VH-VL binders against q9h9l3. Designs and how they scored, part 336

Target 1, 176 residues: q9h9l3
Amino acid sequence: PRKMVAIDCEMVGTGPKGHVSSLARCSIVNYNGDVLYDEYILPPCHIVDYRTRWSGIRKQHMVNATPFKIARGQILKILTGKIVVGHAIHNDFKALQYFHPKSLTRDTSHIPPLNRKADCPENATMSLKHLTKKLLNRDIQVGKSGHSSVEDAQATMELYKLVEVEWEEHLARNPP
Below, E stands for the ipSAE of ESMFold2; O stands for the ipSAE of OpenDDE; V2 stands for 0.75 times the mean of E and O plus 0.25 times the DockQ between their complexes.

## First folded at step 17 (VH-VL)

Design zc58 (framework fv_nivolumab; at its last fold request DockQ between E and O 0.89; V2 from the best seeds 0.88)
Fold by ESMFold2, fold request of step 20:
Structure zc58 (fold): chain C 176 residues (1-176), chain A 124 residues (1-124), chain B 107 residues (1-107)
Amino acid sequence: as target 1 above (176 residues)
Amino acid sequence: QVQLVESGGGVVQPGRSLRLDCKASGFTFSDYEMHWVRQAPGKGLEWVAVIRYDGSSEYYADSVKGRFTISRDNSKNTLFLQMNSLRAEDTAVYYCAKEGYWQSSAFHRYFDYWGQGTLVTVSS
Amino acid sequence: EIVLTQSPATLSLSPGERATLSCRASQSVDDYLAWYQQKPGQAPRLLIYDASNRATGIPARFSGSGSGTDFTLTISSLEPEDFAVYYCQQYDYWPLTFGQGTKVEIK
């Protein structure tokens, strides 16, 4: 049986007008929600917009942040060979400049049975906040200080557990 | 520079079909979810449809479900709207629209760039 | 569905005056609220995103405020080019919805 982790990242704005998204924090939790990794990460390019309202990233976090190349190496070592769960996980992989095998990837933003449990349209991409409220009766991303990637990764794992048996069977019948 | 150029609008009779194209340039098209938004003459804005960045999932406004199909070809940087069983109330300027920046678990579905729009008129 | 109610429907003012436009949501949309300007015959133009952030190239006289259900667009001193229709849009819930618009016109 393969080990499972959940990942969530926070991005800042780089590039022209701050419209490019670059990795500035990554958190990884195990099946039980224990934190395996949680680091602020220094992007290799100039930060134009910290996006603090959403990212929680402030200038002081970057002073001692782990350089991207080093952080990426640490993160990929944790992810290799594991089932990785995320919400809109393609964005996390883009920020990491990484591709994880599709057969080992689980995206809670794109699991029709999970939406069905929440009485949401199966094809709509629902926010982590709304799924967590509907299915776990928890408020996450509360306040205006920015999101916590630890909180979000933990919520993502708990959401996946609600459909884990059904979805793993589906994927076994329908290999990606 | 980001550009979105719609084409394919015209005058059609009720019950007929029409396909709209939107050619995108100036950004990595496959990074973004793309939308159609319409505006009937003299009226406000109505969201129509969205398609996932990889084309794997689509979602529609109730007013067009079952009649319209959004699709994309990421190799050609092109967004499409196939409009079937057209009705008079579908008469509108149709805009393609690009979402703002992407994040991990929060979706910023405001539209930072819009095309010029293409007019679809459905009349007998 | 989230209904966005804009008020007033029409705001008649002179250049140099301060405009205050309201958008009220039928339930909280957090800070997931944008404002657009539309002039006749043109596509909408993004002014404000995430409730309070000015979009690229938008003059400092435009500001957005509010959170949850009550939002305000303020134009501190109207210029002749600001006479247009203004729409709010929420993006916290599907379907995405727009307000019905506030027309800012010359008094």
Scores: ipSAE 0.848, ipTM 0.933, lowest interface PAE 1.0, mean pLDDT 94
Fold by OpenDDE, fold request of step 23:
Structure zc58 (fold): chain C 176 residues (1-176), chain A 124 residues (1-124), chain B 107 residues (1-107)
Amino acid sequence: as target 1 above (176 residues)
Amino acid sequence: QVQLVESGGGVVQPGRSLRLDCKASGFTFSDYEMHWVRQAPGKGLEWVAVIRYDGSSEYYADSVKGRFTISRDNSKNTLFLQMNSLRAEDTAVYYCAKEGYWQSSAFHRYFDYWGQGTLVTVSS
Amino acid sequence: EIVLTQSPATLSLSPGERATLSCRASQSVDDYLAWYQQKPGQAPRLLIYDASNRATGIPARFSGSGSGTDFTLTISSLEPEDFAVYYCQQYDYWPLTFGQGTKVEIK
């Protein structure tokens, strides 16, 4: 349990047309759901689209936000050597410009037993919101103010715990 | 600029196979899931298939499941659609489409860029 | 699957007039709704995403509104180049689905 953390990030749009996804918030929780890290992060480039409806990020959050390079160092220090659980976690790592070892990565959007438990197609990539509702009977990402990366990270960890034993055994037999 | 260019369409008889290609440029192809969407002549749009950014998973519309296979070669920035056991009702313009921006824990599967489409005609 | 019903099927208007297009979902799709424009012989073009966000390069006369089950695309003042077919599309549930389209034609 001490080796496992869950991560969720929020991205904003940068680049000339705002199509580049840049890290603007990162939350990390431990196995019990305790918050280990939760910071607003300042992208190195100008923000064109805050994507507030989804990210929850507003201009005021960037005033004292942690510069990307500093935040990245803090986050990597936490993740190093851990089993990292996330939902569509490749996007989080991409935003962090970091790649965690595949053998230590758990993506709840890509675990067939989890989808099966939720009576969803095994090869369909389901949203965190839908899986959380189906399996935990909990509503997340409610309202119009945007997501909470802490809430999402906690939900992700809880989802993984439902299939942890089965999936860890599977991975032991079939290493990535 | 983003470009998607489909090829491989043509006229085939029912029961035959055809492979479509889609060459992508102007963006990091391997960062996005890609889709196929089709449109029968004079009809609306129908989603066909999706493939994950790394090709590790695919999902299909019921109308093509078991007959079509979506795949990709990220080293060549190319998306593929293998169509087997073709039927008359598969006649359509086939578009490759790029998903919108990527976000953590959520998916924005609108299509910000489309190819010009390639016509597939299944007729005896 | 989520059924998207667009109305009206055809909208006949003159340049300069306001166009209001509706898209109704069989159940809530939150704000995971997009609008496209398609002209004859061309691929669809994205107009609106996330229910109300205008895509890059799209004129300000296009706007999207709504949430849940009822959505609206508004063209404040029709230009000659706006006469086309318009589709809505939801991306909250599998499979992804489109509305049947609304044709905006010149009166």
Scores: ipSAE 0.916, ipTM 0.956, lowest interface PAE 0.6, mean pLDDT 96
Fold by ESMFold2-Fast, scan of step 17:
Structure zc58 (fold): chain C 176 residues (1-176), chain A 124 residues (1-124), chain B 107 residues (1-107)
Amino acid sequence: as target 1 above (176 residues)
Amino acid sequence: QVQLVESGGGVVQPGRSLRLDCKASGFTFSDYEMHWVRQAPGKGLEWVAVIRYDGSSEYYADSVKGRFTISRDNSKNTLFLQMNSLRAEDTAVYYCAKEGYWQSSAFHRYFDYWGQGTLVTVSS
Amino acid sequence: EIVLTQSPATLSLSPGERATLSCRASQSVDDYLAWYQQKPGQAPRLLIYDASNRATGIPARFSGSGSGTDFTLTISSLEPEDFAVYYCQQYDYWPLTFGQGTKVEIK
């Protein structure tokens, strides 16, 4: 199989009024769902809003968290040269301040055949939790204490596997 | 400061076309999905259309599918709504609206900023 | 599509009184719910997002609560500028939908 990983990040609010999304956790899993990386990450700017309901990040997680510059280097070393799968993955890349080649990027929020299998409108950007429930019969992002980026990355890889053959053939015929 | 400014509204006859523009400033336009929301006189709010941050995908309310086309030009920070085959029931103030903050796996499709609105009146 | 039902249609209250506005969803929308205020001739203004988070610049007298299908917007002590129409909006499912509005008017 190809060298392929799935990524999911959690962001907290920094900057004026907490409107800037800054990386605070990153999880990366391999093709089989094994964890390659999972660290809390300390943003270089003051955290205004932990967004805990979604991010799962609390002040305690920032104690001994890996500084952004160091974490970014570790993460990019894992991603470089691999096919990277994510859900709305452009947001993960923005948080990492990283450019990943479009030819090696797979976004499960923007794969029409995946939506078709889920009986969803092909052009609508569907949430990870809804696609996972419809296609894998699994509830993720359960509860009110925040999401697990490991769980999200694992679900994302499994969703991609459902359309991998079809989508790789499509991309070969229609390069990005 | 974040601003959205609509233009292009006016009075048109049924069956005609009109294009609305929305000029954005004060944020990185290419980072956000953008929406159109309308409001008929004296009525409530109705979601109309959304376009992906890069312009590669669009989704519409059933009431406008096949007649309206949402598009964007990220180099000009401008959102568009091309309205064809206009009907009397399309008469409304049209607002462009910006999505809330971005996350990885959770979508925050509430509207933290709205334009002032532009009135479209479809009458014979 | 998800139907949002707001109640009451109209609240007639005096300045200083508490306003409690309800929004009920036809099925669970988790915490993907926002509240907007709209004054005549103006665009809607975001008050609350993610069910309970107050938007920047919104006074502390505004609060949101609830989850799933039952949501409440509370204005603890009405100011003259708070007399307006209020809309809830869900964003858990496509298409995005709004409630029909609650008008808060002077008694």
Scores: ipSAE 0.849, ipTM 0.936, lowest interface PAE 1.0, mean pLDDT 93
ESMFold2, look of step 18: ipSAE 0.824; ipTM 0.928
ESMFold2 (binder alone), look of step 18: mean pLDDT 93; pTM 0.951
OpenDDE, look of step 18: ipSAE 0.867; ipTM 0.941
ESMFold2, look of step 19: ipSAE 0.831; ipTM 0.929
ESMFold2 (binder alone), look of step 19: mean pLDDT 93; pTM 0.952
OpenDDE, look of step 19: ipSAE 0.863; ipTM 0.941
ESMFold2, fold request of step 20: ipSAE 0.844, 0.825; ipTM 0.933, 0.926
ESMFold2 (binder alone), fold request of step 20: mean pLDDT 93, 93, 93; pTM 0.951, 0.950, 0.951
OpenDDE, fold request of step 20: ipSAE 0.912, 0.908, 0.912; ipTM 0.955, 0.953, 0.955
ESMFold2, fold request of step 23: ipSAE 0.742, 0.830, 0.821; ipTM 0.897, 0.928, 0.925
ESMFold2 (binder alone), fold request of step 23: mean pLDDT 93, 93, 93; pTM 0.952, 0.949, 0.952
OpenDDE, fold request of step 23: ipSAE 0.911, 0.912; ipTM 0.954, 0.955

Design zc59 (framework fv_nivolumab)
Fold by ESMFold2-Fast, scan of step 17:
Structure zc59 (fold): chain C 176 residues (1-176), chain A 124 residues (1-124), chain B 107 residues (1-107)
Amino acid sequence: as target 1 above (176 residues)
Amino acid sequence: QVQLVESGGGVVQPGRSLRLDCKASGFTFSDYEMHWVRQAPGKGLEWVAVIRYDGSSEYYADSVKGRFTISRDNSKNTLFLQMNSLRAEDTAVYYCAKEGYWQSSAFLKYFDYWGQGTLVTVSS
Amino acid sequence: EIVLTQSPATLSLSPGERATLSCRASQSVDDYLAWYQQKPGQAPRLLIYDASNRATGIPARFSGSGSGTDFTLTISSLEPEDFAVYYCQQYDYWPLTFGQGTKVEIK
C-alpha cells in the first residue's frame, strides 16, 4: 500500500505590512483524494492581510480556528514517514516550520515530464491551475473568493498520478 | 531593508562574454525565485531569466536561450548572469529582481524589489 | 506570448489632475497583473500587484482595477513626483511580459 498523501496550505500576511506568510489553513488528502485533514489555523501573530483573493480566508474563519502549535502537531503526525506530494511544496513546509526529507517529497511544480505532457516549457515553474486545465481538463481556483486548499490538494495528487510510474523510476535511478 | 546591488556591467565587443553579479541583503535569499530583467536604451522592460529558489532549475526568454546562464550561490546571497556570444541587441540596463511573496496556491511573479541596474553595452 | 498594450502612449497633464492609464492583455491574465513606475535613470518601482493591491509605501492616490483582459491604473490627483513612465506586467503565463509603457508628462 502506498504511504502517500498530498498537501496544500493557505497563508495570510503577518508581520510588518503583512509581508510574512503565516499558515492559516491546511488540507491533506490520501492517494484516492479522500480528506484526511482540513482545518483553519490561527497564527500566533496578528493577521495584517488576509490575502482573501488567493487564500479564501476571512475573519470569520479564524473564530474557532485551531491554534498553530496544536495544528502543526496534528499535521506533522500525518506527514512523518510518508511520501508527501504538493505544488511548490517548499512553501507549505516553510509555513509549517518543518523539514521533510527530499527523498519523500514530490513537487508537481518541478517535474519536467509533467510539464512535457502538458506541452509546457519543461524547466518553467507552471501554476497548478494551468497544469490541471491542460492535463485533467478541469478548472480549479475559479472565481475571486479565494482558493480551496482541498481542491488544490486533490488536483495535485491527480497530477502526480499521471507521472508517478516514470517519476518514481527516475528517482530510483537518480536519488535526490 | 531589502537591497539588490548589481555589478559587472561594461563595454564589450560582439561575440565576447560578460558576467553580472547581484548581491542580495535584507531578506532570506534562499526562499525566493530570482529574475533578470533588461531594458534597452529608450525601450521598455524585457524579462530575461528566472532561477528556482534552490538553484535546481532555470528558464530563459527565447532571445537569450543557449547564450545566457543564470545561476545562484545561496551561501553568498548572490545571483549571477553569465552572458556568452553577446550581440549588439543585448545592449541594455540589466536589473536583478526579487519575486513578491509566495502563496501556496498562487504564483506571484511580480517584482517587489529591483536592483539599481548595470549597463551592458555591446559595440565594436 | 501574452501581449500587453498600454494606452495612451503619452498623457500630458497638470498637477492636481486625474490620470487614467489603460493596459489590455491579448488573453485573460485573471488578476495576475502588476503596475510599475519608472523615473529617468532609476529602476522600476512596484505600485500595484494582483491587479488592485497597493504595494507597501505607495500613496493612496494610486489605485488599480480590472480583471481578465482590461486593467486600469488611476492616479486621483497628480503630484509633481508622479510624472514618470508607467508599465504593466502580467504573470499568469510564461514568458513574463510587460506593456510598452505610458509616459505621464507635465503639460
Scores: ipSAE 0.823, ipTM 0.929, lowest interface PAE 1.3, mean pLDDT 92

Design zc6 (framework fv_nivolumab)
Fold by ESMFold2-Fast, scan of step 17:
Structure zc6 (fold): chain C 176 residues (1-176), chain A 124 residues (1-124), chain B 107 residues (1-107)
Amino acid sequence: as target 1 above (176 residues)
Amino acid sequence: QVQLVESGGGVVQPGRSLRLDCKASGFTFSDYEMHWVRQAPGKGLEWVAVIRYDGSSEYYADSVKGRFTISRDNSKNTLFLQMNSLRAEDTAVYYCAKEGYWQSSAFFRFFDYWGQGTLVTVSS
Amino acid sequence: EIVLTQSPATLSLSPGERATLSCRASQSVDDYLAWYQQKPGQAPRLLIYDASNRATGIPARFSGSGSGTDFTLTISSLEPEDFAVYYCQQYDYWPLTFGQGTKVEIK
C-alpha cells in the first residue's frame, strides 16, 4: 500500500498589486487526519497583502516563520513517493515550486464522481467548503479570521475517502 | 502590461456558427482559469463559460450549454469560444476575462482584467 | 442560481455628492462579491473585490462594505468621471451572476 497524505497551503499576496500568490503556511495530514506538518513559512519577497480574511495569516505569524527554502525541503521530504491529495492541488504545488508525479496526485476539485455524489455538475470546479457541506454535512472555513489549512487538509482527505475505492480503480484502468 | 484582445465577432444568420479568439499577454496565462462574459445591447452582464487552467474541463451557463465550446491553447496564450446554433438572443458584446488570483481550496472568480470586447450580431 | 438585486436602478446626483449603491443576494455569498464600473463603449473595470478590497489604481473615494447578503458600494464624493453604470458580481457559487446594474447619472 502506498502511503497517502493530504496537503493544504495558505498564500499571501506579493509582487505588483499583491496578486502574486506566495506560500505562507503549509499543513500536511496523514490518512487518518493526524497532522504531519504545519508551519508558517516566510516568503522570500515582500508581503503586500496578507489576505488575512482567507489565509488567516497576520504579521505576527511571520516573526518565527520557517524560511521558504528550508520549509520547501521539509515538505518535499514528506510528499516524495506518496499519494498526495489536495483541493486545486496544482496551486499548492505551484506555491511550493514543485512538480509531483500526476500518477501520485489526487485533486478533489477535479474528480467527477465526487461532484456527482454532491449533486453538483461533474465539470464544475467546486470549492472545498461547498463539497464538504454537501457530502460531510460540515461547515469549514467559517468566520472572518481566515481559513485553517489543517482543517482544509483534513476535510480534503475525508472527501477523497468517499471516492477512494472507485477512483483508484478508475486510475488503475486509465493511468494519467 | 496585462492585455486581453478579442477578435472574431461579426454578423451571422441564426443557426450559423462563429468562433471568437482572445489573445492574452502580460501574465502567465496557464496559471488561470479563463472566462467568457457577454452583454446584450443595452443590457447587463451575463457569465457564459469557464475553462480550467490546463484546458481539462469546461463549464457553461445553461443558456449556451450544448451550443458553445470554450477551449484554450496555452502554448499560444489564446482562449477560444466556438459558438454553434446561434440564436438572436446570443447577440451581445463578448468579453474574455481573467480571474483575480489563485489560492488553495478557495476560488476568486472576480475579473481583474477584461478584453475590449467583440460584437456578435445574430440577425435574420 | 443566486440572484443579485441592485438598488436603486438609477441614482441621479450632482458632482461632490456621496453615492451609496446597494447589492442584495438571494442567499449568502459570504465575502465573494466584486463591484465593476462600466462607461459607454468600454469594458467593465474592477473596483472592489472580496467585498471590501479596493483594486489597485482605484481612487480612495470608492469603498465596499457588507457581507453575506447585503453589500454596499460607496463613492464618498462624486467626480465627473464617476457617472457610469455599476455592477456587482458574486463568485461564491455556480453559475457566476451579476446584478442588473445601477446607473449613476448627473442630476
Scores: ipSAE 0.839, ipTM 0.933, lowest interface PAE 1.0, mean pLDDT 93

Design zc60 (framework fv_nivolumab)
Fold by ESMFold2-Fast, scan of step 17:
Structure zc60 (fold): chain C 176 residues (1-176), chain A 124 residues (1-124), chain B 107 residues (1-107)
Amino acid sequence: as target 1 above (176 residues)
Amino acid sequence: QVQLVESGGGVVQPGRSLRLDCKASGFTFSDYEMHWVRQAPGKGLEWVAVIRYDGSSEYYADSVKGRFTISRDNSKNTLFLQMNSLRAEDTAVYYCAKEGYWQSSAFLQYFDYWGQGTLVTVSS
Amino acid sequence: EIVLTQSPATLSLSPGERATLSCRASQSVDDYLAWYQQKPGQAPRLLIYDASNRATGIPARFSGSGSGTDFTLTISSLEPEDFAVYYCQQYDYWPLTFGQGTKVEIK
């Protein structure tokens, strides 16, 4: 039993013209894809742009949302000391205002063997949707009502499992 | 207010080198992948290169691979394009372009902001 | 690489008329398509992203539609400042590619 989780966050726009990305939902799943955490999160700043097309977040979700400071504490308790898998995960960590050690971070948008298995350029960022379709034969992020962060976290974990043995061996030989 | 300002363009002979700079302001430069896009006189747009937000990886159009190098200095909010072994067909206005705002695991390689462009003419 | 074909190459219209611009992809790009406007001597300006989402500050007369391989940019009633060249761009797969452009000119 390894201490590994996958995370996916949804952001809304705050600040001038909605240019600041603030955490508004976080989903965390375990190695088998079971949900460990899934909450809507209330940003401390006024929401200018819900970015609903991607985030799936609407004003109604904010009514009973967990305040940022409380949610952050809950999330960090789950992440601390574990291997955390995500797609373009640096954005999730920025939204959480959290530093996670590079040695315990796995970013499925920056794993060359994963892109190679999908017949994609090794050094270019590929979407989670594309990698999931090519390697798992599954469609995610369908429609225009926003993404499911649970679905995204589950897909991310399954993608990592395809290269886990090879990538962990690489990291053991080439520590970040 | 987001601004991208290119510089370094000019007239250069075939086979020579030139470096383009792009100074960014009004957003957290280190959070975004950055691109170069060019446009030959009277022609359409052609994507040239991308660099990861932290500078750790780069990807190029086949037409420039091995000749051009994209790089960045996040401490100076500056993007670079080193162009070597220039050819007549590299003659173009070169634009610095910013990716859209990241929302989740969405693919965001559309360009919400562009610089004014800098002209590179490969001829005498 | 994914090839984007825009039609017509040139569209000659008068102010107040509707403009309909087409962009066809050689293979599916899902909804990962953007539209740009470019005026002579200026940088391109983002109009539409994700096929149908209007960028900040873009007037309501601009709309995008379509998915997969067939996309349309519509300008419901042309204003004088709308006479320009329009480009579509896909971002579903590398390399990123643009259409050849449609010029909207005054009749």
Scores: ipSAE 0.569, ipTM 0.860, lowest interface PAE 2.5, mean pLDDT 91

Design zc61 (framework fv_nivolumab)
Fold by ESMFold2-Fast, scan of step 17:
Structure zc61 (fold): chain C 176 residues (1-176), chain A 124 residues (1-124), chain B 107 residues (1-107)
Amino acid sequence: as target 1 above (176 residues)
Amino acid sequence: QVQLVESGGGVVQPGRSLRLDCKASGFTFSDYEMHWVRQAPGKGLEWVAVIRYDGSSEYYADSVKGRFTISRDNSKNTLFLQMNSLRAEDTAVYYCAKEGYWQSSAFLSYFDYWGQGTLVTVSS
Amino acid sequence: EIVLTQSPATLSLSPGERATLSCRASQSVDDYLAWYQQKPGQAPRLLIYDASNRATGIPARFSGSGSGTDFTLTISSLEPEDFAVYYCQQYDYWPLTFGQGTKVEIK
């Protein structure tokens, strides 16, 4: 029985014209939705665009933020050896500069049975907001002050639980 | 610099097939979902298809579903559109388009870079 | 599918004048809206994304505003190179949809 966690990260824009996505917050919750980790993270390079509308990150959050290398070490200790659930989770892993085994990765943006339960096309990449509304009857990512990565991680875990039994059986028969 | 270069357009008779290629450079191609968008002569823009960053899933506009196939080769930084059973109403300039920046909790399918387009004319 | 209605269809203005372009969605698309400029024989160029964020290299005279169903693109003082067709696009719902376009032409 492997332990399972859900992750959601927030990115800010760095590099030329803010086109590079750099990790600036990470939230990790356990199977029951309890917070295991939630920290603002200071990128090693200059922030060009806070992307506040989506990230919820402002200059004030960077003042006491955990430096990237330290945060990365803490996060990877939590993720290693566990089943990690996320929504478009490849983006989180890219920001962490981390490779997590596909056999232990669950991406709720790419689980056809989940889309089917939501009466959505199986192969379309549905947003976390829309899947949560259709399947959990809950509004997340409300307002203009950015998204809560804790709220997003919790919603992601709850969505996965709706298909956990059938999807784990599918993966056992069709290993990635 | 980011570049998207389309090729494969031309004149083709109704019912025939044509394949479009889009060669990408200047960014990590395998990190982005890629799209095809078309524009009939003198008309507006119409979204056609999208493919996931790893090529594992595709989604299409109803007008082309069952006739067009989007695919990609990440080792060659190339996006493809295989167009079968072409109709006169498929006549358009076809653009390869790249999604904007990636963000964890939001899917941002606006297009920060476009190719120059390749004209497909379906006519007898 | 979400229908985007742009108005007016055509704006006839002189250089130096203010241009105000409207885009209305058939239902809320939150802030998932972009604006593009297209000149004859050219590919579209991104101007605004996330309703109000100016894309890289886009002059300050271009601004986007609005949320939900009503969006506006404003060009504070038209330059000769700004006479073009402008399209809005929503990315909150599948399929992705564009408005029919507003042509800004010289008077």
Scores: ipSAE 0.813, ipTM 0.928, lowest interface PAE 1.3, mean pLDDT 93

Design zc62 (framework fv_nivolumab)
Fold by ESMFold2-Fast, scan of step 17:
Structure zc62 (fold): chain C 176 residues (1-176), chain A 124 residues (1-124), chain B 107 residues (1-107)
Amino acid sequence: as target 1 above (176 residues)
Amino acid sequence: QVQLVESGGGVVQPGRSLRLDCKASGFTFSDYEMHWVRQAPGKGLEWVAVIRYDGSSEYYADSVKGRFTISRDNSKNTLFLQMNSLRAEDTAVYYCAKEGYWQSSAFLGYFDYWGQGTLVTVSS
Amino acid sequence: EIVLTQSPATLSLSPGERATLSCRASQSVDDYLAWYQQKPGQAPRLLIYDASNRATGIPARFSGSGSGTDFTLTISSLEPEDFAVYYCQQYDYWPLTFGQGTKVEIK
């Protein structure tokens, strides 16, 4: 359990016309769903678009936010050497400017047995919201005030646990 | 700045094969899922296929499943569509389309950039 | 598959008038709906995503609204370049689907 964590990040738009996705919140939970990290993060560049409908981030959250370099160091200390679970997790790693080994990465948007249990197309990317509703009978990302990265990380860990034994056996036979 | 350029269209007889290419520039190609969307003459838009950003999985519309293969070469910024066992109803302009931004798991398949399209005509 | 029904099929208006285009989904797609503009011989152009977010470079006269099953694209005052076909598209569930289109033509 202590060797596996789940992560979910929220991004805001920076750069020309807000076209660059920059890390603005990160949540990490342990195997049991307990919060190990949850901070608002201040990007080094000017925020052009808060993307509040999805990110849940507003200007007030930036006032006491942890600067990107400090937050990144804290996050990487938690992730390094652990199995990291996420949904479309390559986006989170990109925002962190971080490479995590494929052998220790689990992406719940790309686990065919998980989609099969949900009666969804095996090789198509399904949203976290749909998988959580179908398999856990829980509604997440409700309303228009933005998503909770804590809620998303917790749901992601629970979804992975549904296929953990089966998928770890698959990876042992078919190393990435 | 962002550009998608399709090629490979033409006239082909039923039952034959054709390969479409789409060359991407102006963005990090390997970061995005890529799609093919087609439009029959005088008709609306129909989604055809998607491929994951790293090429590790593909999904298809039922109408083309088993006949079409989507693939990509991230080192060359190129998307492909191999079309086998072509039918008259496959006649369409084929567009290469780029997915929009991902915000965790919130966004799933709108297209912020499209290529100019390449016409495929299947006739005897 | 989720079916999107656009209405009206054709909207005949003059420059300066307001255009209101409807898109109805056979089941809820939450806010996962986009609008595209297509002119003859051209590729579609993204106008609106996430039901109401205007894409980069799209004029303020274009706005999207709605949620669930009922969506609207509004053009507050038609310019000559706005006469085109408009498509809605859902991305809540696979396969991705488009409406049949609404043609906005000059009166």
Scores: ipSAE 0.701, ipTM 0.891, lowest interface PAE 1.7, mean pLDDT 91

